# VH-VL binders against q8is19r433to663, part 1

Every score and structure here is a prediction.

Target 1, 231 residues: q8is19r433to663
Amino acid sequence: GSNIIAQQITIIDNEMLMAIPPSQFLHKSFSKESKSPQFHDMVSKFNEWARWTSSEILSKEKLVERVVTLSFFIDLAKSCVELGNYNAANAIVGGLNHSSISRLKLTWERLSTKVTQDYDRLLSLFDLSMNYKNYRDEIKSTKAKIIPYLGLFPKDLIAIEEGNDNFTNNNLINTEKFRLLYQTIKKIQSYQQPLFTFKTSEPIKQYLKNISNGLSEEKDFHSISHKLEPR
Structure headers, positions and changes below count from the first letter of each chain, unless a header shows other numbers; antibody chains aren't numbered by Kabat.
F, E and O are the ipSAE of ESMFold2-Fast, ESMFold2 and OpenDDE, as the mean of both directions, binder to target and target to binder. V2 is 0.75 times the mean of E and O plus 0.25 times the DockQ between their complexes.
Where letters were taken out, [cut] stands.

## First folded at step 7 (VH-VL)

Design k15
Fold by ESMFold2, look of step 7:
Structure k15 (fold): chain C 231 residues (1-231), chain A 118 residues (1-118), chain B 108 residues (1-108)
Amino acid sequence: as target 1 above (231 residues)
Amino acid sequence: EVQLVQSGAEVKKPGSSVKVSCKASGGTFSTYAISWVRQAPGQGLEWMGGIIPIFGTANYAQKFQGRVTITADKSTSTAYMELSSLRSEDTAVYYCARDYRYYYMDVWGKGTTVTVSS
Amino acid sequence: SSELTQDPAVSVALGQTVRITCQGDSLRSYYATWYQQKPGQAPILVIYGENNRPSGIPDRFSGSSSGNTASLTITGAQAEDEADYYCNSRDSSGNHVVFGGGTKLTVL
């Protein structure tokens, strides 16, 4: 089931989150992999979750199997949100929203009403409009431990760095810039907490850590998609 | 800071339904589950089900499938539990609790006594 | 069903250490959570995860787990610790919440 898989994805994502030293967010270190290796490990896994989603759906030549697989990944993203793993949920939604997947009309029209409604809510949650307003409202409304969408922090940190000088007009240290950077770093640190909910399933965790093996490359997605549903 | 305020005691006849409310006064409503737990006189705690409001999908214990309906109203930060086809065995205190994703319940309501008698 | 099993009662002398146990196959996959309930009151959370105490719970309360068994340990039991104690976790399917039958702790 999708809930068991979501639990193990969440363990993997949280291990990577906890491994990121705060220094990797300073001085735009996240722009270079050599200066931010743990940050980039988590970004790479985010991209693997997305590619895994798209690749699995595209691997199913039979319509019935493709519908089941699409439904599974929608349920998986929902389960990730229910566990507080917004990072993996956003990755999976990205894979579902990929143009090569979203065009599969025969597959999408076969979904149950419930699964379709769940997907619509997921798409709305991670919509980028108004600077991710829906996602930001969701995260701000909880005091609970979560795994946030990691990619939003570089965007915020770049905006602070480029929108504020290090010194004021009278050559004093710009304390407002420092305050904004500090608040963002402290927010990241507040999410770096152990999980106390569920235990590792080693066979499943091992499979998920190695999913990049055998996945189709994104450059092949459009060709495969057109072979499956030519219209 | 978070408080759960439940509706008052109810006396019901067999075969009727009861709807208990649970209003959250602080903290997060959309991402925490609200669980419903009952306790018959002299008995242990029994989980009935819950809801995570963001998806609006309830999760029911097998024992209560078909008899219980759990809903949430985000605009009022209120969850509801409705139990139908009441029997004398349903006489109990009904608690709501804020539940971290069905793993632990850190805030409990004071309970609502439901008495089923003819 | 008895998916989570607790002894119905246990006694401890004032100031001594007591362990309350909870057994079930689902505890291999999910942590147990522990609640204290006094007569006429709602339960309160005392331990979650392996050994995490909410704010306000004395450090004489601790938790542990091994295999299919979870334990709540009270070191230096006080008269106020006399209560019913429930463990809770997920059921065998992983989809539902279940409680143990409860353990009445008597402090002598």
Scores: ipSAE 0.264, ipTM 0.721, lowest interface PAE 4.5, mean pLDDT 88
Fold by OpenDDE, look of step 8:
Structure k15 (fold): chain C 231 residues (1-231), chain A 118 residues (1-118), chain B 108 residues (1-108)
Amino acid sequence: as target 1 above (231 residues)
Amino acid sequence: EVQLVQSGAEVKKPGSSVKVSCKASGGTFSTYAISWVRQAPGQGLEWMGGIIPIFGTANYAQKFQGRVTITADKSTSTAYMELSSLRSEDTAVYYCARDYRYYYMDVWGKGTTVTVSS
Amino acid sequence: SSELTQDPAVSVALGQTVRITCQGDSLRSYYATWYQQKPGQAPILVIYGENNRPSGIPDRFSGSSSGNTASLTITGAQAEDEADYYCNSRDSSGNHVVFGGGTKLTVL
């Protein structure tokens, strides 16, 4: 089921999150791979989850199997959210929202009402409007261990760095700027905690760590999609 | 301080239904699950099911599947557990608990006593 | 579905160490959670994960796991530790929460 997969995904993501030194969030280090290799590793994995989602769905030539696979990944995203892994959940949603997948009307139309509703909730949660307001509202008050959507960290830090001068008009250090940066990084660090709920399934974990093996390339997604459902 | 306040004691006839409420205060409601656990007199704890408010999706123990309904109202931070077709064996204290992703329950209500008798 | 098993009752002398063990196949995949319950009261979380204590729980309480077992250890048992102790986890499917049968701890 999707639960066990979501758990192992979360283990993988959390290991990657914990591996990112706080220094990689300073001075826009995350903007350069050479200065932030662990951060970029996690970004790469995020993209891999998305590609995995799309690739698996597109690999199903039969409509019934494709519907089942689509349903699975919706459930998987849901399960990730339920585990507090918003990063993986958003990656999967990204894969589901890929144009090569969204155009598969015959497939989407055969989803159950429940699964469709779950998908709608996922879309609402990760809605881009107002700078991910729904997502931010969801996590802002939580004290529980989560894996936040990694993509917002650079955005938030850049906003602080570029929106504030280092010095005031009187040539004094802008303490407010650095306070904001500190609080943001401190919040990130608060998420870098170990999991303590479920254990590693080594076979599944290893499979997922190497999930790129056998995946279709994104450049081929649309071609495959059109072959599956011509329009 | 997070607290769970449950509705009062219930006395029901066999075949009827009971709905117990659990209101959360002093903390986050949507990012946790609410689990329902009952305990018959002199017996152990029994998990009935739970709900994650963010999706409103309930999960039930197989034993209670089809007979229990768990819901949540995010606007009032209240969870509900309705048990139908009550039997004498359903006489128990029913607890709601804040459940972190169904792994541990760190906050418990005081329990609601439900007595089923003819 | 899977189940968790506990000894129904154990005893410990005041100031001594006692270990309560929980066994089940699901414990290979999930950490056990431990609850203390005294008569007429709701359960209290005492240990979660491998060995995590909530605030307010004395450090004499500790948790451990091995294979398909989990254990709650009380090092230096106090009179107030007399209670029922329950373990729980998810079942093997990961879809349900299950409790052990509970262990009644008597402090002598």
Scores: ipSAE 0.608, ipTM 0.854, lowest interface PAE 1.1, mean pLDDT 94

## First folded at step 8 (VH-VL)

Design k17
Fold by ESMFold2, look of step 10:
Structure k17 (fold): chain C 231 residues (1-231), chain A 118 residues (1-118), chain B 108 residues (1-108)
Amino acid sequence: as target 1 above (231 residues)
Amino acid sequence: EVQLVQSGAEVKKPGSSVKVSCKASGYTFSTYAISWVRQAPGQGLEWMGGIIPIFGTANYAQKFQGRVTITADKSTSTAYMELSSLRSEDTAVYYCARDYRYYYMDVWGKGTTVTVSS
Amino acid sequence: SSELTQDPAVSVALGQTVRITCQGDSLRSYYATWYQQKPGQAPILVIYGENNRPSGIPDRFSGSSSGNTASLTITGAQAEDEADYYCNSRDSSGNHVVFGGGTKLTVL
C-alpha cells in the first residue's frame, strides 16, 4: 500500500537532505549546479516525484485503472504528510495538479468523497497564497523531525541577501544580515536529522531511485491526456 | 513541559458508552498522533487506535472497529475516545499518549479508569 | 500473524545482564519500541528505533534486532529495573500499532 511507498520515499528524500552541506546555501551557491550538486540532486528528485505521479496516471488507458491510480497518489501524498515529508508530498501534489492531469474530468469525478476531501486539504496545505502561509503555519514551532519543502529556502535566502547590504551606512559590517542568514542555515540544519521509525526495503527503494528510466516525457503529457479524455 | 491531562474515572453499566478526554499542552498538537491504549486489570497494553489531527482521520485497531470513535479538537488541543456497547471486559485503565507518527509514544497521560459493572 | 510475542517472565540476578525478546514478522520491516511500566504508573519509553534512549534513561538499557526478533538488554540490572516491559511496533500491514504481551522482569 501507499504507506510502505511513502516510507521509502521519505528514506530517499532524507538521505538527500542530510547530504547537503551548508556551503551550498551560502553566497547563492544554489543558483549553480556546479556549486550545489547535492542541493540540485534533491531538486531533481522532487521533479521526478512530480513527473512520476503524472506519468503513472496518464499510463492508464482504462478509466477504472486511472481512477485507482489517481486515488493511490492522493493517498500517497497524504501518507507523506503524515510522515512529515512535506517535500515529496508537495511534489506529488504538483504532479496531480499538472494541467494534463487536472483536465481529466471523467477521472476526477469518479473519486470517492473522502479522497476528494483529502486532495482539497492537500491543495490548501501547499497553496502559494500569502507566501505559503498554510504550509509555514503547519510546520511553525514544531520540534518534530520533518523533511521540509526544499524550494522555499532559496527564495528566503535570496530575499535576505538582496534586502540587506553587507555594510551599514557607516561602513561597519551589517551583523543583522549575517544573523538572518545564520538563522536560516541553522533552521535547515535542524531538519538534517536521521530517521528512527522504519527500515529500508531495498527492492522498493531501488525502484523509487530509478523511476525516471521508464517515464513518459513531460512534453508528451498533453497529447496523451487528450487521447485519454478528448474533451 | 509536554503534558497530557485525562478526564476522571468513570463507572458504567453494560451496553452504555464512555467518552474519555485527553488535553494536550506544551507542543504543536496538530503534528503528533494521539494514541489510545488500554490495560485491563492484570493484563497487558492494548492499542485501540489514534488520530493525527491535521487530517482528522482516525486509525482503529481491528478489534475495536465499529465500537470506538476517536476525535480531535485542534482549537482546544483535546483528543477524545468514545467506546460504545460496553461489556464487563472493557473494564480497564485507558491511556492517551503522544505518538510520533505511530512509531513511539514518548508522553503518556496518567490513565482513566473505566469500570463496567451491573 | 502480525502479533508480537514476548516471554511472560524473566529473572535476573542483581548486577547481571538480561535480555528481553520480542518476535514478530513485522519486525523485519518496522523497528520495535520498548516501554517500562512499574506498578500503578503509566508506561515510559525506554528504547525506540534500533537503539535510541530518551533523555533520562540509563545507559544500561540498550536495544538490538535481527530478522524478526528485537531485544531489550539491561546490563548491570538494578532493583529499580524490576517492572513490566512491553515492545510495540506496526503490524504486518503497516497500518496499525501492536504491543507484545509484556514481560515481567524480576530482579533477584
Scores: ipSAE 0.063, ipTM 0.660, lowest interface PAE 6.8, mean pLDDT 88
Fold by OpenDDE, look of step 10:
Structure k17 (fold): chain C 231 residues (1-231), chain A 118 residues (1-118), chain B 108 residues (1-108)
Amino acid sequence: as target 1 above (231 residues)
Amino acid sequence: EVQLVQSGAEVKKPGSSVKVSCKASGYTFSTYAISWVRQAPGQGLEWMGGIIPIFGTANYAQKFQGRVTITADKSTSTAYMELSSLRSEDTAVYYCARDYRYYYMDVWGKGTTVTVSS
Amino acid sequence: SSELTQDPAVSVALGQTVRITCQGDSLRSYYATWYQQKPGQAPILVIYGENNRPSGIPDRFSGSSSGNTASLTITGAQAEDEADYYCNSRDSSGNHVVFGGGTKLTVL
């Protein structure tokens, strides 16, 4: 079941990725929604995946159902990684790592060993340490079609923009700076390719496109969590 | 250049086990799957299972579930397929292939002939 | 659980066009992959997705799909195209990979 969902998530994410003009990565355009609406659409969807993950788990009043749901989303994240959709995978992991979810000790303790191990691998993959070193190493030099974690591109581009002057000391164009920017943007463009592996399931795709309907708001997550598992 | 180098031919007795290796090179090992496909003499291709090295958990065809074990060593970029309780019907050429997320196999090993005979 | 079916054998005259078809319920959800295999050799990927050719595959090879079917078309068959052709996809569950039975193509 998780594979089918992961596939349609990946179709959605890839469509959004392909819709981002390269110009939205130039001149820190991504810093303003008005200058980078497609980029921000994808960011919003990322947050929606995370919120969906947390909300669904918190919606289960019975412990057994929560455990099943938690297991499902761990599997879903795994499936996304298997499809090369690191963006959605990281979003789901974010939802799983939300403080309202991580505090559910009774739920986490009932996970199977296999699922727990899978989660640990996901955490390791998306470890923030050393600027996402594990993730970066994972995708390094790959020629395969993937959907990268979108959040790192702004960070990398800002580092280049702010870490280098536009001109050298002798008033020459800093060609190295622009080379780095160009290479980064070209890398992004290389990921903006269609999928050739699975077909669209329109009913599932539409459901997932409108997944925010009926979800709990993040502001209520902790309250709900405490009701489910007090203390 | 992307290359898959398989271990040599094997001759086994019924009831025994065989372990075939597949060493990958020329690409990021973890970003592709390794699938195992066998072909009995004069027969078609049969998918046995595969592994994505990042998770270390394999996916198996139902026919071989419980009898086949697929593993991967990221440090050596090598995948393994172990088939137990061998029978004469297991006589075949066994291929490893670079599999993009189990959708297409674009690079194949040369195959490993496994003969099961008493 | 799902299966892919192919005609066991087809023939084509030199320079003519031939279509090899694969049928299965999973093809409604997944694209077919096509492999060429010659005697004593490992299979070679010739078409993947709807109509994608890997580098080195002649443009006379093309892929198409409709409903629960996928087809490999060779436009202007050459003598070297004589081989076994296998279709491949995921099964209906999406959890397993399945092959068709293969089609022997004879070039006359």
Scores: ipSAE 0.691, ipTM 0.873, lowest interface PAE 0.9, mean pLDDT 94

## First folded at step 10 (VH-VL)

Design k24
Fold by OpenDDE, look of step 10:
Structure k24 (fold): chain C 231 residues (1-231), chain A 118 residues (1-118), chain B 108 residues (1-108)
Amino acid sequence: as target 1 above (231 residues)
Amino acid sequence: EVQLVQSGAEVKKPGSSVKVSCKASGYTFSTYAISWVRQAPGQGLEWMGGIIPIFGTANYAQKFQGRVTITADKSTSTAYMELSSLRSEDTAVYYCARDYRYFYMDVWGKGTTVTVSS
Amino acid sequence: SSELTQDPAVSVALGQTVRITCQGDSLRSYYATWYQQKPGQAPILVIYGENNRPSGIPDRFSGSSSGNTASLTITGAQAEDEADYYCNSRDSKGNHVVFGGGTKLTVL
């Protein structure tokens, strides 16, 4: 089921998260792959989760199978959220929201009410409006182990770096800027902890690590989608 | 401080329903689950179900499926457990617990005694 | 669904070591959680995630696992350790939470 898959996804994501040195978040290092290879590895994996989601749905020629697959990934995203893996959840949602998938009206119309509602909740959680306000509110002040949506950290750090001068008008160090940076980095570090909940399933983990094998390329998604459901 | 405050003891007739509340405080309500666990007199712990507030949908033990309803109100940080069609066998102490994603329960309420008798 | 099994009762002499074991197929996939319960009180989390202790739990409590088993070990049992101990985990499918039957520990 989706739970088992979500668990192993979470193990993978957490290992990647833990592997990112805090220094890669400093001085906009994350903006260059050469300066932040572990960060970019995790970003790449995020994109793979999204691509995997879209590709698997598009690989189903039969409508019934597409509906089942679509339902599975919605449930998978939900399971990720339940595990506190917001990163993978958002990646899957991204795959579901891809234009090649969203246009599959026949497929979406056959979803159960429950699954549709779950999807709506996911969309609400990861709503972009007000700078991911719903998501931010959800995780605000939590001390629980989670895997946060990684994409927001660069954005937040850039805002601090560019929104504040290094020195004050009196040529003094802007301690407030560095305090903000420090607090943000500390928050990231607080999420970099082991999982103490479920064990590794090596076969599933290895499958998921190599998930890109056999996937369709994004450039082909729309063509495939139109073939499945012409409009 | 993390705290779960449960509603008071209940005495119910067979066939009726009971609704127990659990008010949470001291943590981000949506980032943990609330599990409900009961314990009949002299018996062990039995998981009934739980809820993660963000989705509003509960997960239930098979034994109680269709008879128990678990809900959560994020605005008040309160979880509810309603058990219908009460039987004498439902006489127990009912606990709510802060559950980290259904893996471990690190904070427990004091329990609510529910007595079902004719 | 799956179940967790544990001995209904065990005894230990004061200052000695005792191991309480939990067995179930789900333990191959999930770490066991251990709870202590004294009469008239709510359960208390004592071990989670193989061998993690919450704040306030003495270091004489430890956890371990092997195959389809998990164990709670009390090294140097104290009188106050007399209680019921429950293991807990998800079921084999990962859909539900399950408890063992509980073990009554008597300190002699």
Scores: ipSAE 0.727, ipTM 0.885, lowest interface PAE 0.8, mean pLDDT 95
Fold by ESMFold2, look of step 10:
Structure k24 (fold): chain C 231 residues (1-231), chain A 118 residues (1-118), chain B 108 residues (1-108)
Amino acid sequence: as target 1 above (231 residues)
Amino acid sequence: EVQLVQSGAEVKKPGSSVKVSCKASGYTFSTYAISWVRQAPGQGLEWMGGIIPIFGTANYAQKFQGRVTITADKSTSTAYMELSSLRSEDTAVYYCARDYRYFYMDVWGKGTTVTVSS
Amino acid sequence: SSELTQDPAVSVALGQTVRITCQGDSLRSYYATWYQQKPGQAPILVIYGENNRPSGIPDRFSGSSSGNTASLTITGAQAEDEADYYCNSRDSKGNHVVFGGGTKLTVL
C-alpha cells in the first residue's frame, strides 16, 4: 500500500537530492535552470508529485472511487513524513490543497474521521504562517536523516545574499555573511546522505519515474473538477 | 545525550494490566519511532509494536493485537505501552527503543521487568 | 517458524573469523540489522543498512547480504564478543518489525 509507495518515492527524491552539487546553491544559481540543472530536476519532480496527486483524484468519476483515492494520497503524504521525506509530503499536500481538489465537498465529507485528522495535521505541518514555523520547528535540531522541503533553501539563501554586504564599513571582507552562507550550504549537505533502510523495487520505481505520461494537465483541472461536482 | 528512561519493575496478577513508561531525551522525539520489545527469561527478542509520535500512529505485532496499546505524549516526550489481560507467559523484560522509522533500533532503554504471578 | 532464521549457536577460536547468518524472504526488500546482547544487558546496535557501524562499534564487525541471506562477520574475534546476536528486519508484507531467533556466539 501507501508505505511501499512512499518508500520508493523517497528513494527517487533522495537520488535527486544526492545529485545536487553545492555550486547550484551559490550566487543564486538556482534562479537559472542552465546553472542548476540537478536542483531544477528535483523541483520539477516536486511539481510532478503534486500534479500526480490532483490528477489521480480528478480521474475518478465515481464518488466512492474518488474518496478512496483521496484517502490514499492523505495516507501517502503521512507515510512520507514518517519516512522523513518532507519534500514529497509537501508536494502531495500541495496537490490535495489545489483549488480544484479542495472544492470537492462531496468527496471531502466522505473521509473517515481518522483520515480527516491526519490531513489536518499535514496542513498544520506545512502551513506557511510565520515563515513555515511549524515545519522549521519540526526539523530543527534533528540529526535524523531527512529529505527537506527543497523550495525553502532558495528563500533563505536569497535573504542572506541580499541582506548582507560583501564588505564591511572598513572595506574588509564581511566574514559573517560568508559564515551564514556556509552554514546554510553545510545544512543542505548534511541531508545528502544514503538512506540505509529499504531496497529499490524497479517496477514501482519505473512507474513513479514515468507518472507524467498519463496525467491530466493542470490547465484542465478546473473543468474536470466542475464536471465531477458542479456545485 | 540520547536517553530512554523506563519506569520501574512491576509485579502483577493474571488478568490485570500493566503500563510501562519510556521517557526520551536528547533528540527530536516526534521524528523517530519508539518500539517496544520484550524478552521472556531465557528467550529471544520479540517485537510488540511501536509508535511514531508525530501522527500518533501505532503499529502492533499481530500476536498482540487487541491486548497492547501504545501511546505517546509529545509534551513530555514519553511513550507508554499498556498490556492487558496479563498471563504468566507475559513475565518478561520489556524494552523501549528509539527506532529509526521501524528499520533499526539505535538506542535502548535498560528494560522494565514485569512479573505476572498469582 | 520465524520469518528470519538464524542458527542457534556458533563457536569461534580467539582471533579467528566467524560468520553469523540470517535468512528470510523480506531481506530481498529490506536490509538486516544486527544487535549484540550480553547477559543481563539491553541489546546494542552493531550493524545496520548492510554494512554501517554505529559509533563505538569496532571495525572487526561487518555486514553483507545476498538474495534472502544476510551475514554478520566478526574478523579477529575477541573474548568480549561472546554474546547473543540478533538480526532484525521487516516481515514479509513490510509492515512489522521481526527478529531472528538469535545466535549464541561462544569464543573459545
Scores: ipSAE 0.556, ipTM 0.814, lowest interface PAE 2.4, mean pLDDT 90

## First folded at step 12 (VH-VL)

Design k37
Fold by OpenDDE, look of step 14:
Structure k37 (fold): chain C 231 residues (1-231), chain A 118 residues (1-118), chain B 108 residues (1-108)
Amino acid sequence: as target 1 above (231 residues)
Amino acid sequence: EVQLVQSGAEVKKPGSSVKVSCKASGYTFSHYAISWVRQAPGQGLEWMGGINPIFGTANYAQKFQGRVTITADKSTSTAYMELSSLRSEDTAVYYCARDYRYFYMDVWGKGTTVTVSS
Amino acid sequence: SSELTQDPAVSVALGQTVRITCQGDSLRSYYATWYQQKPGQAPILVIYGENNRPSGIPDRFSGSSSGNTASLTITGAQAEDEADYYCNSRDSKGNHVVFGGGTKLTVL
């Protein structure tokens, strides 16, 4: 049911991923928007996916419609994972895990067993514990085209940059540090490939690119949630 | 080497069920889907359905819905296709294939011949 | 349900170029995949994603698309290219996989 949307989301995310020059991952350039505009564009889109998820669910005043919408986004996240788009999947999961959404007990309780199980699997996959161990394990050594969760690259690169000196105790260049950085960047580049599967649906793509125009602001989420399901 | 090893030939009576297995090796099982495709004698390829091992999500062709069940065991890297209420028209070679998210099948099993006869 | 159509049979002289065409509404939304099948063998992937060749597939095989059509072109047909060729894609709804009826290629 959510496949077409997941596909177009994946096209958008992949275009953004491909547009990031590798240089934006060097010298902590990703830490400054002025030095890494494409990287930050993709981060912004990630946040937009999350906000979209929460906003859409909260826009449903009727319980039945809200349950359907919640189910849709769980399915959408699953579909994204199945397409190898872990970035969008994690964004959607983030929206689902937002406190304004998680508190909607009446809505969550009406989910089917299957959908609930799917959601539990998504939570497990994107579990933050052990530095996203489950996610990392899942994508480890994959030869398939994926869109990785972008948020981990800065973390990993910073760990290398700050965990290693540029020079050794003997005042030699720390070649190991640069090898690690190189390997990480090469891995990122390996993900920057075109999609060879589905084509662009221009109407859907444009809708999704401009999805923020109709979204509620995060600052209003809790207020809306409380109105929908009072404590 | 990536390969799919299928179970052996089957001879079945009409009305019975057949379950074909497909064991995958040489790659991470959960990273690809498994599709099942059959081919009747002298006929073309027909997609029956597939499964994505990550969530165990199975998809079926409309023609076979309610009569086919596709499952996957991640612990053994094996996919299964069970077809019930067999008819003579179900006589065919059944292939499993590694399916890149249902967009292309780059590795195929050798096929399992299923013969349905009274 | 959405379907893919292709000519049941085509012929080509040795060393010449032949194009096998697949038509269907789903091809507006999805790239075609092409498979080669010889008698008694499983199908082999030859083209995917418009014009991508897997390892081991000769460069004389190429793919193209236009509108609701996709084509497999063999430039400089060889004797070993005689086979059945199937196009494949998703259906219009994007939920299922569909095959064309297959094209028997004869190399003369």
Scores: ipSAE 0.765, ipTM 0.895, lowest interface PAE 0.8, mean pLDDT 95
Fold by ESMFold2, look of step 14:
Structure k37 (fold): chain C 231 residues (1-231), chain A 118 residues (1-118), chain B 108 residues (1-108)
Amino acid sequence: as target 1 above (231 residues)
Amino acid sequence: EVQLVQSGAEVKKPGSSVKVSCKASGYTFSHYAISWVRQAPGQGLEWMGGINPIFGTANYAQKFQGRVTITADKSTSTAYMELSSLRSEDTAVYYCARDYRYFYMDVWGKGTTVTVSS
Amino acid sequence: SSELTQDPAVSVALGQTVRITCQGDSLRSYYATWYQQKPGQAPILVIYGENNRPSGIPDRFSGSSSGNTASLTITGAQAEDEADYYCNSRDSKGNHVVFGGGTKLTVL
């Protein structure tokens, strides 16, 4: 089941996305959790998706189980992209790219050709080169419902805020700065749409909301990784 | 306006193959799947499979696995369905449809009649 | 057998309300989608999600669901509503698209 899990991840991510009021993007409010709690909830969950991915793979002491788990998370990220959930997909890819995972040569070399090709396409999609050009091209001008990678908006908003003065040299309001901010916030709001596709599974949703319980801490990933595959 | 334009009617002999095209326009091709649905005379709708353009992977109904090949060319916004080893019971109208992530088909082609007879 | 079942035929008097049902275990996890098909024509989408109508579909068409059953309701049936109606969803594993067998609606 990666399709069913991706659907429930997407419900969770969309609930968090729809809960973010626009005020949390104003005046760099996202820089302080006290001024942007819903924004930070979604960022925190993004990090949990990534840590969950790495921790589950590292928890598999037997190589065959580790290969199955790695394949599952690649398929899960693919399923998230196919549902339009680029936020969770990028988080999972981040967990797969963690240095403690990418070094597991015995595990990676045993993937099927199809799964390897799917992973390569995921890497290309979320490549940071040229300010995430591939990702931005993918989501440009879409009419389909998506959940965008949320972490890119603070970068864009900070660049606008810090690259433009509030007033011109003649002490007039810098209308171009506020136009750019408005356009970015309107773009975020355009993604805040309900889903009309699949239903909540409360047992799965509860499991996914509590995934950090019992997972290895990131500080331990390196030592666990070397125990699994000494190099 | 979103449109799906299918290739014309085909008359085929048993044992041959048919390839039906479906050219999409008016939307971003990669953001929707294309599904293929057939309907034999006097019968209901039957999903054959589809393709998700993002990864270029096809999804086939179990009944057609091994006989159907579904492909897409994103540069021309065209999907193709090829059915091999044709039998008389494959006589049907074959529809392509824009499919929202395999949940609902909101735009349909007009259908391509394929007749399989000796 | 089909994972979605529909009654093969239903009749309604002109102006009356009719309910077409679709049953299947996958409907606990996935919304049913409804299509109308008139003879010699491609199907058209009439309801998706719980109760969303595409542009051009009259508001006398509505959808609902409970448990493993989805329903298409036509309030104040008109002669032009005479058609075949198909429900559609995912199979029980959630992997493949599946259609019900269709319901022929006759408006008397």
Scores: ipSAE 0.517, ipTM 0.815, lowest interface PAE 2.7, mean pLDDT 90

